# Designs tried in a protein design chat: VH-VL binders against Uncharacterized protein AF_2093. Part 10

Target 1, 226 residues: Uncharacterized protein AF_2093, of Archaeoglobus fulgidus (o28187)
Amino acid sequence: MDVEIVEELSKMLAGRKAVTEEEIRRKAIRCALKIMGARLVGIDAELIEDVTCSLIDCPITLKSLHFSEKVKIGDVLFYHPHVIKPEKEDFEQAYFEYKQSKKFLDAFDIMREVTDRFFEGYEAEGRYMRKYTKDGRNYYAFFSTIDDTFEDVDIHLRMVDEVDGDYVVIVPTENELNPFLKFFKQYSEDAKRAGLKIWVVNPDEKTIDPFIGYPKDFRLLKGFKN

## First folded at step 23 (VH-VL)

Design n4 (from m5 with heavy chain S53T)
Fold by ESMFold2, fold request of step 24:
Structure n4 (fold): chain C 226 residues (1-226), chain A 123 residues (1-123), chain B 112 residues (1-112)
Amino acid sequence: as target 1 above (226 residues)
Amino acid sequence: EVQLVESGGGLVKPGGSLRLSCAASGFTFRYYWMSWVRQAPGKGLEWVGRIKTKEDGGTTDYAAPVKGRFTISRDDSKNTLYLQMNSLKTEDTAVYYCTRSYDFSKGWPLDYWGQGTLVTVSS
Amino acid sequence: DIVMTQSPDSLAVSLGERATINCKSSQSVLYSSDERNYLAWYQQKPGQPPKLLMYWASELEKGVPDRFSGSGSGAEFTLTISSLQAEDVAIYYCQQYYSTYTFGGGTKVEIK
C-alpha cells in the first residue's frame, strides 16, 4: 500500500530538481488520500513518515524518486537527485513549497484540536482523515490547505460519494483572501451540489468557520465563530 | 520574460517631492522582496531600501541617508512598486533602479534590475 | 552596517589576460548555519543597469561564462576573469546580502 503511495508521490514530484522533507510530507498525505480514500482513517503517522523517508533515505520500489543529496541554504534543508545540480531557481521553487508545507504542518495539530472541540461528544478516530461519529451520523474530516484543495477538487468531490456520512475538508486561514475567492468562483457551485464541505480554522485564535456547507445537525452551528 | 520598468523621474527642486513607480511583469510579483538602488552620476551603487512581501508582514528597511524622507510601498494587485521621495536634496540626484530578490528568509541576491529612471534635484 | 571596500578602483588588462578584483567586508558575511558567504558580484556595462554575475561568493548566475570565477570566504573575496574579452569591459561591484545590502565602490575594468 505504501508502494502505491510512494509511486504516486514520485509521479507528483516528477521533474523536480530540489524539494524539502516538509513538501514531501505534505504531498504524501495528499497521495495517501488519493490512493486510500476512506481507508485513510485507519492510518497513523508512521505510514506518512515511512513514505517520506523512502524518497530521501531508502527507496522501497525501483520506480521511486530518490532525493539523496542534501543541501542546506540558510536554515532550510533541501534534497535533490544524486546526478542533478539544481539551479538557483530550483531552490526558489522548493522554498516556495517549503513555506506552504511548513505552515500546514505547523498548524496540523491545532486544526485537529479545534475540530475535535467542535465535535465535542462525538467519538473520534484517525489522524490525517479523522472520523467523528455520534447517533449513527459520521463526519469524515480531511486536513489540507485551500490551495491544495483547489488542486485536488476532483478527489474531494469523489470522496463525498465514497464515505458513509458527510465529508469535510478542514483548511487553515490564509494571509490573503485570494485563494478562497479563487476556489469559490471556480468550484463553489460544484462543491455545494455534491455536498462537499470546506471549513476554515484560524490556528491563532483556535476558531472554526464554514466556507462551504453547514452541518446537518443544527446544534453544531454554535461551534462556529460566526 | 521578467521585466521591471521604472518611471516618474525628472527635475525637481530641493525640498520637493517625487514619486517613482516600477511596473513588474513576467513573474509572480507578490513572492518577491523589492528594492530600490540608486546611482549618482559617475558614482557607485547605493541601496536605498527594501519592502518585503505581504506574507512576511510587508515591512520596510531603509538606508540611513533616506530614512524618514523616503517611503517604499507596493501594490500587489497592480504588480507595482513605489518610492515616495520627500524633502529631496541635491545629493539624492541619481538614476533609481528597481530590483527584486526572491523571498528567502536569510537573503537572496538581487537577480533582475530595471533600466532605471533619472531623478535630478537642483535649483 | 557592513562596509564593502573594493580594490583597485580601476584596472587595465590586455585582451585574453587575467583580471583580478578584490572585495573586503567590515565583518564576516559567512553564515555558520549553511556555511555560505552571502556575497554577490555584479557587472555594469556603460549605459546599462547592473547584472548579477554570481552569488554565495562563487556560484555563477545562469548564462554567465565560466571565465568568471569567485573565491574567498568570511571577509575577503576575489572576482577573477581568466581571459578578458571585449564584452567584459565594465564596472564590477561586490555586494553583501548577509544583513540588508551594501555595495562596494566598484572596479572599472578596461582594455589596455
Scores: ipSAE 0.735, ipTM 0.895, lowest interface PAE 0.9, mean pLDDT 92
Fold by ESMFold2, fold request of step 24:
Structure n4 (fold): chain C 226 residues (1-226), chain A 123 residues (1-123), chain B 112 residues (1-112)
Amino acid sequence: as target 1 above (226 residues)
Amino acid sequence: EVQLVESGGGLVKPGGSLRLSCAASGFTFRYYWMSWVRQAPGKGLEWVGRIKTKEDGGTTDYAAPVKGRFTISRDDSKNTLYLQMNSLKTEDTAVYYCTRSYDFSKGWPLDYWGQGTLVTVSS
Amino acid sequence: DIVMTQSPDSLAVSLGERATINCKSSQSVLYSSDERNYLAWYQQKPGQPPKLLMYWASELEKGVPDRFSGSGSGAEFTLTISSLQAEDVAIYYCQQYYSTYTFGGGTKVEIK
């Protein structure tokens, strides 16, 4: 299973000359969703940590990318493949991904905390995808960013049909509204038609609001800020 | 096709004000720190000031000779950098360049420069 | 401010010969965390804006010919043009980006 995730992650990072551990970890979670679907509920932190480490320290498959070389710029640690010399622009790309990855990873526990509070009274299980269960109703929540959700929209549309219950993508607020406007313009009608829900957590205020879709259990509506 | 195009230069009397603009295209403007650098006729390059990205708080830094008189701002929706120059002195006569550096916390080189706009402060 | 001092102010070199420009900073521009020198070199031809030649003291910007090289560390740096070409006639500036930006006074390179 972890081999399949490593191979998919290696395809996602193909052609990259510089990356950070943070980017690898964020993208490992996305690849785990793609490969495992609803089975991601049963996965704890150890698998994602092992997948991330495998691209840096010890490859677990012959098809795996291996970012074996370590380079520090400022206070940020980058990794690149053997005998590849990254250029300034490669580090710019890697730094862009680093900042987005760190923002997501730093907000992850807060998003889970806020979502658990929203589903007070539900039984909760899972880490990267949490399953909330009450009175025979299930909600499957996957934590992401709006930009990653845009890139992964086909996977999320598939998940709506795959899970037994409702499927929700939980994303943090952004400093700019542009990514939300872009998603809304391009995919809002498809998401609404399919029943895909996207809710937004403000990590600073610890609040949650709908961007697309409302819960079928109307008692949950009181849990939204707006 | 990265482009930085300065405008708004001209002749102004001492004590006057002038606003420079720099139109950016061909790159994602909001990911870059932006700087103004000036060059007096026949002289070397002098950094004027810098504005960071909104992500980094949008803060500004200025060289001592212009602090309190010059204000840098940016409008990410218009991909435009501004320099408001007040209380102009003859010593401010220079070509003013708009230049960029990637938003990297420790520091990054100034990798693209506009063609400059001439500001002349003279009686 | 970190003061940058270049020498010489002007340099005349025969075509195909080596040109050497020196730059000294008043303080070290070596960052201990990454062991990199935050020093750049720029080329400015008449009527044109400066062009980035190299950064981190010795890394060439993309598209810069390999006859350009940089050396030095800490507070003393050198730009070398191994075989001067006609298109290399310009003013060259060193610049620190360790703490904001400061430029050297420039070195004019001419053909003898």
Scores: ipSAE 0.686, ipTM 0.876, lowest interface PAE 1.0, mean pLDDT 91
Fold by OpenDDE, last read:
Order: structure tokens, then C-alpha cells, then sequence
Structure n4 (fold): chain C 226 residues (1-226), chain A 123 residues (1-123), chain B 112 residues (1-112)
């Protein structure tokens, strides 16, 4: 399981000359979803940390990328392969990914808390994918970003069919609406048709609102701010 | 190719106001900190102020001589940097350069410069 | 504010000879987190905007000839042109970008 995730992550990061631990961690979660599907509910933080470590300090397979060298710029630690010297542009890209990743990772616990509150009265389990159960109804919530959701739309559509219940992607607010508009323009109809739900958490206000799709349990609607 | 093009310079009387613009192209503008640097005729370079990215809070910093009089802003949708100059003084006479820097959490040197626009404050 | 001081104000050097410019900061521009000196050098030719030559005190910007080099750490820095060329005639500025930006007074380099 770990090896499969590591290999998938290596593919995702193919061609990258510089990365950060934060980026690796964010993308490891995505790869875990792809590989494990609904089984991700039973997975804790240790797996993600192990996968992250495998690309940096503790390689577990020769088929994976190995970012063994460290370079610190400002307050950010970058990693690169031993045989490659990153250029400025590589660090710029890595830093961009870092900022996105850090924002997501920092908001992760808040997103979970807000979602738990939204599903008050439901029994909850899981970390990266959280299952909520009440009266025979199941909701599977996966935490991501709207941009990552856009890139992984095929995976999320698959998950809608895979899970025994409703599937919801929880994403944080963005500084700009463009990422949401982009998703809406390209995938809103497909998502609606498939039954994919995307809800948006504002980590600062600790609120949740629907972006695409509503819960089948109408009693949950009151949990939305708007 | 990275390009920065300043505009809006001209002659203004002391106490007057002027707004400079900088049109950016050839790079993702919203990811860069932007600065204004000025150079009085025959003098050295003087940093005027900086504006960070929206992601970094969009905060601005100013040099002491212009603080309270100058305002830097940006429109990422238009890839444009602005410098609003109020209460202009004769000592504000200079070529004003638009410059960029990547943030890298702490900052970066000014790697690209425009050709500058001349502001002359005179009675 | 960090004050930058350059010396000399002007320098005349024969073609092919070494040119040395000094820069001092009122406080250290060495960042403890990454152990890098947040010091840059710029070249400005007549009628042109400044051009970035060097960053982190000793890293050459892309396209800059290797006859340019930087040294120093903390609060004292040096720009060296190992063999002055005709195209190197310009005013050179040091700059700290440790805390916002401040420039040195500039050093005019001319051919002797």
C-alpha cells in the first residue's frame, strides 16, 4: 500500500527539481485517495508521514523519487535530488506549491472541525476522509482544495460511485473566486449529474457553505451559513 | 519576456498630485512583490516603497521621506502597479522606476526594472 | 532603517585591471534562518535603468560575466571586477533587501 502510494506520488512529481515537505504531504493525501479510495477512512496521519519521509529521508523503494538534498531560502526548506541543481525558476515553482500546500495543511484541522459541527448528531470516523453515519445514512467527506479537486475530478467522480452513501469534497475558501469559477464552468454539470458535492469552508469564520450539491438529509441544511 | 512599462510622469507644481502606473507583462504578476524606486537627476537610487502580494496580505511599506504622502496599490486583474503621489515636493523630482521581486518568504532583489518615468516638481 | 555606505565614490581603473568596490551596512544583513546575506549589487549604465548583477552577496545573476564577483558577510561586502572591460563603465550600487530596501550611494567606475 505504501509503495503504491509512493510510486503514484513520484509520478505526480515527475520532472520536479525542487519541492517542499508541505507539497509532498499535500500531494501524498491526494495519491492516497487515488490508491485507497474509501479505505482511506481507516488511515491515520502516520501513513502520510511515512510516504512523505520516503521521498526525502527514508526511501522505501528504488522506483520512487528521492529529494535528498536540502536548500533553505528564507524560512522555507526546499528539497532536491542529489544529481540536480535547481534553478531560480525551479525554486519559484516550488515556493508557489509550498504556499498552496501550507495554506491547505494549516486549514485542515479547522475544516474537519467545521465539518464535524455541520454533521452534529452523526457518528464520525477517519482523518483525511471522514465518514459520517446516522440512521443508515452515510456521508464521506474528503478534504482538498478547489484546484486539486479540479485536477482530480476523475478520482472524485469515481468516489461518488464507490462509496456506500454520499460523497462530499470539502475545500477551503480562496483569496480569489477564479479557481471556483474555473471549476464551475468546466465541471459543474458533470458534478451535479454524478452526484458529486463540493462544500466550502471558511477557516477564518469557521463556516461552511455549499458550492455544488446539497445534502440529502434536509436537516443538515441549517448548518450552512447561507 | 518580462516587461515593466511606467507611465504617468510629468510636470507638477509643489503640493500637487500625480498618479503613476506600471504595466507588467511576461510573468505572473500576482505572485511578485512590486516596488517603486526613484532617482533624482544626477543622484543615486532611492527605494520609495513596496507592495506585497495579496496572498502575503497585500501590505505596503514606504520609505520615510514619502510615508503619508505616497500610496502604492496594485490591480492584479490588470497586471498594473500604481503609485499615488500627493503633496509633492521639489525633492520628489526624479525618474521613477517600477521593479519586481519574488517574495520567497523574506524577499528577493529587484531583478527587473522598467525604463522609468520622469516626475518633475517645480513652481 | 539599515544604512548602506559605499566606498569609494568614484574609481578610475585601467583596462584589464582589477576594480574593487566596498559596501558596508549599518547592521548585519545575514539572515540566521537560511544563513544568507541579503545583499545585492546593481549596475547602471548611462541612460539605462539599473541592472541586477548579484544577489546573496556572491551569487551572479544570469548573464553576468564571471569577471564579476562578490564577497563578504554580515555587514561588510565587496564587489570585484577582476579585469575591467570598457563595457563595465557604470555606476554600481549595493543594496540590502534584508529589511525592505536601501541602496548605497553608488560608485562610479571609469577607465583610467
Amino acid sequence: as target 1 above (226 residues)
Amino acid sequence: EVQLVESGGGLVKPGGSLRLSCAASGFTFRYYWMSWVRQAPGKGLEWVGRIKTKEDGGTTDYAAPVKGRFTISRDDSKNTLYLQMNSLKTEDTAVYYCTRSYDFSKGWPLDYWGQGTLVTVSS
Amino acid sequence: DIVMTQSPDSLAVSLGERATINCKSSQSVLYSSDERNYLAWYQQKPGQPPKLLMYWASELEKGVPDRFSGSGSGAEFTLTISSLQAEDVAIYYCQQYYSTYTFGGGTKVEIK
Scores: ipSAE 0.807, ipTM 0.898, lowest interface PAE 0.6, mean pLDDT 95
Fold by OpenDDE, fold request of step 24:
Structure n4 (fold): chain C 226 residues (1-226), chain A 123 residues (1-123), chain B 112 residues (1-112)
Amino acid sequence: as target 1 above (226 residues)
Amino acid sequence: EVQLVESGGGLVKPGGSLRLSCAASGFTFRYYWMSWVRQAPGKGLEWVGRIKTKEDGGTTDYAAPVKGRFTISRDDSKNTLYLQMNSLKTEDTAVYYCTRSYDFSKGWPLDYWGQGTLVTVSS
Amino acid sequence: DIVMTQSPDSLAVSLGERATINCKSSQSVLYSSDERNYLAWYQQKPGQPPKLLMYWASELEKGVPDRFSGSGSGAEFTLTISSLQAEDVAIYYCQQYYSTYTFGGGTKVEIK
């Protein structure tokens, strides 16, 4: 299982000359979803850390990328393969990914907390995918970003069919609406048809709002700010 | 190809105002910090000010000589950088260059420059 | 503000000879976090905008000939042209980007 995730992550990062731990972690979570599906509910932080380590300091398979070299620029630590020297553009790309990843990772716990409050009265389990259960009703919440959700839309559509219950992707607010508009224009109809739900958490205000889809349990609607 | 094209320069009287524009193309404008650098005729380069990305708060910094008189802004939807110059002085006479730098937290060099636009402040 | 001082103001060098430009900052531009010098060099030819030559004191920008090199750390830096070419006639500026931006006064390099 770990090896499969590592291999998938390596494919996702193929061609990259510089990365950060933050980026690896963010993308590891995505790969874990792809590989494990609903089984991700049972996974804790250790798996993600192990996967992250496997690409940097503790490789577990020869089929994985190995970012064994460290380069610090400013306050950010980058990693690159031993035989490759990243160029300025590579670090720029890595930094962009770092910023996105850090934002997500920093908001992760708040997103979970807000979602837990939203599902007041439900039994909750899981970290990266959290299952909420009440009276035989199940919600599977996966934490991501709207951009990652866009890229992984096929996985999320699959998850809607895979889970025994409702599937919702929880994403944080963005500084701009463009990423949401992009998703809406491209996938809103597909998402609605499939029953995919996307809800947006504002980490600063600790609120949650619907973007696509509503909970079947209408009692939960009061949990939305708007 | 990265391009920065300044416009809006011209002749203005002391105390007057002028607004410069810089049209950016060939790169993702919103991901870069933008700066104005000026050069008086026959003189050296002088940094005027900088505006960060919206992601970084869109904050601005100015050199002491222009602080309170000049304002830098940006419209990412138009890939355009602006320099509003008020209360112009004769010493503000210069070619004004639009420049970019990537938004690394600590700083980054100015890797691309426009051709500049001449601002002449004279009675 | 960090003040940048260049020397000399003007330099005449024969073709094929070494040109050396010095730059001093009023305070160190070495960032402790990454141990990099936030110092850049620019070249400006007549009638043209400045061109970035190198950053982090010694890293050459793409397309810059290897006859250009940078050295130094902290508050003292040097730009060297190992073999001056005709196309190298220009004014060279050092710049700190450790705290916003500040340019040196420039050094005019001419052919002797």
Scores: ipSAE 0.775, ipTM 0.879, lowest interface PAE 0.6, mean pLDDT 95

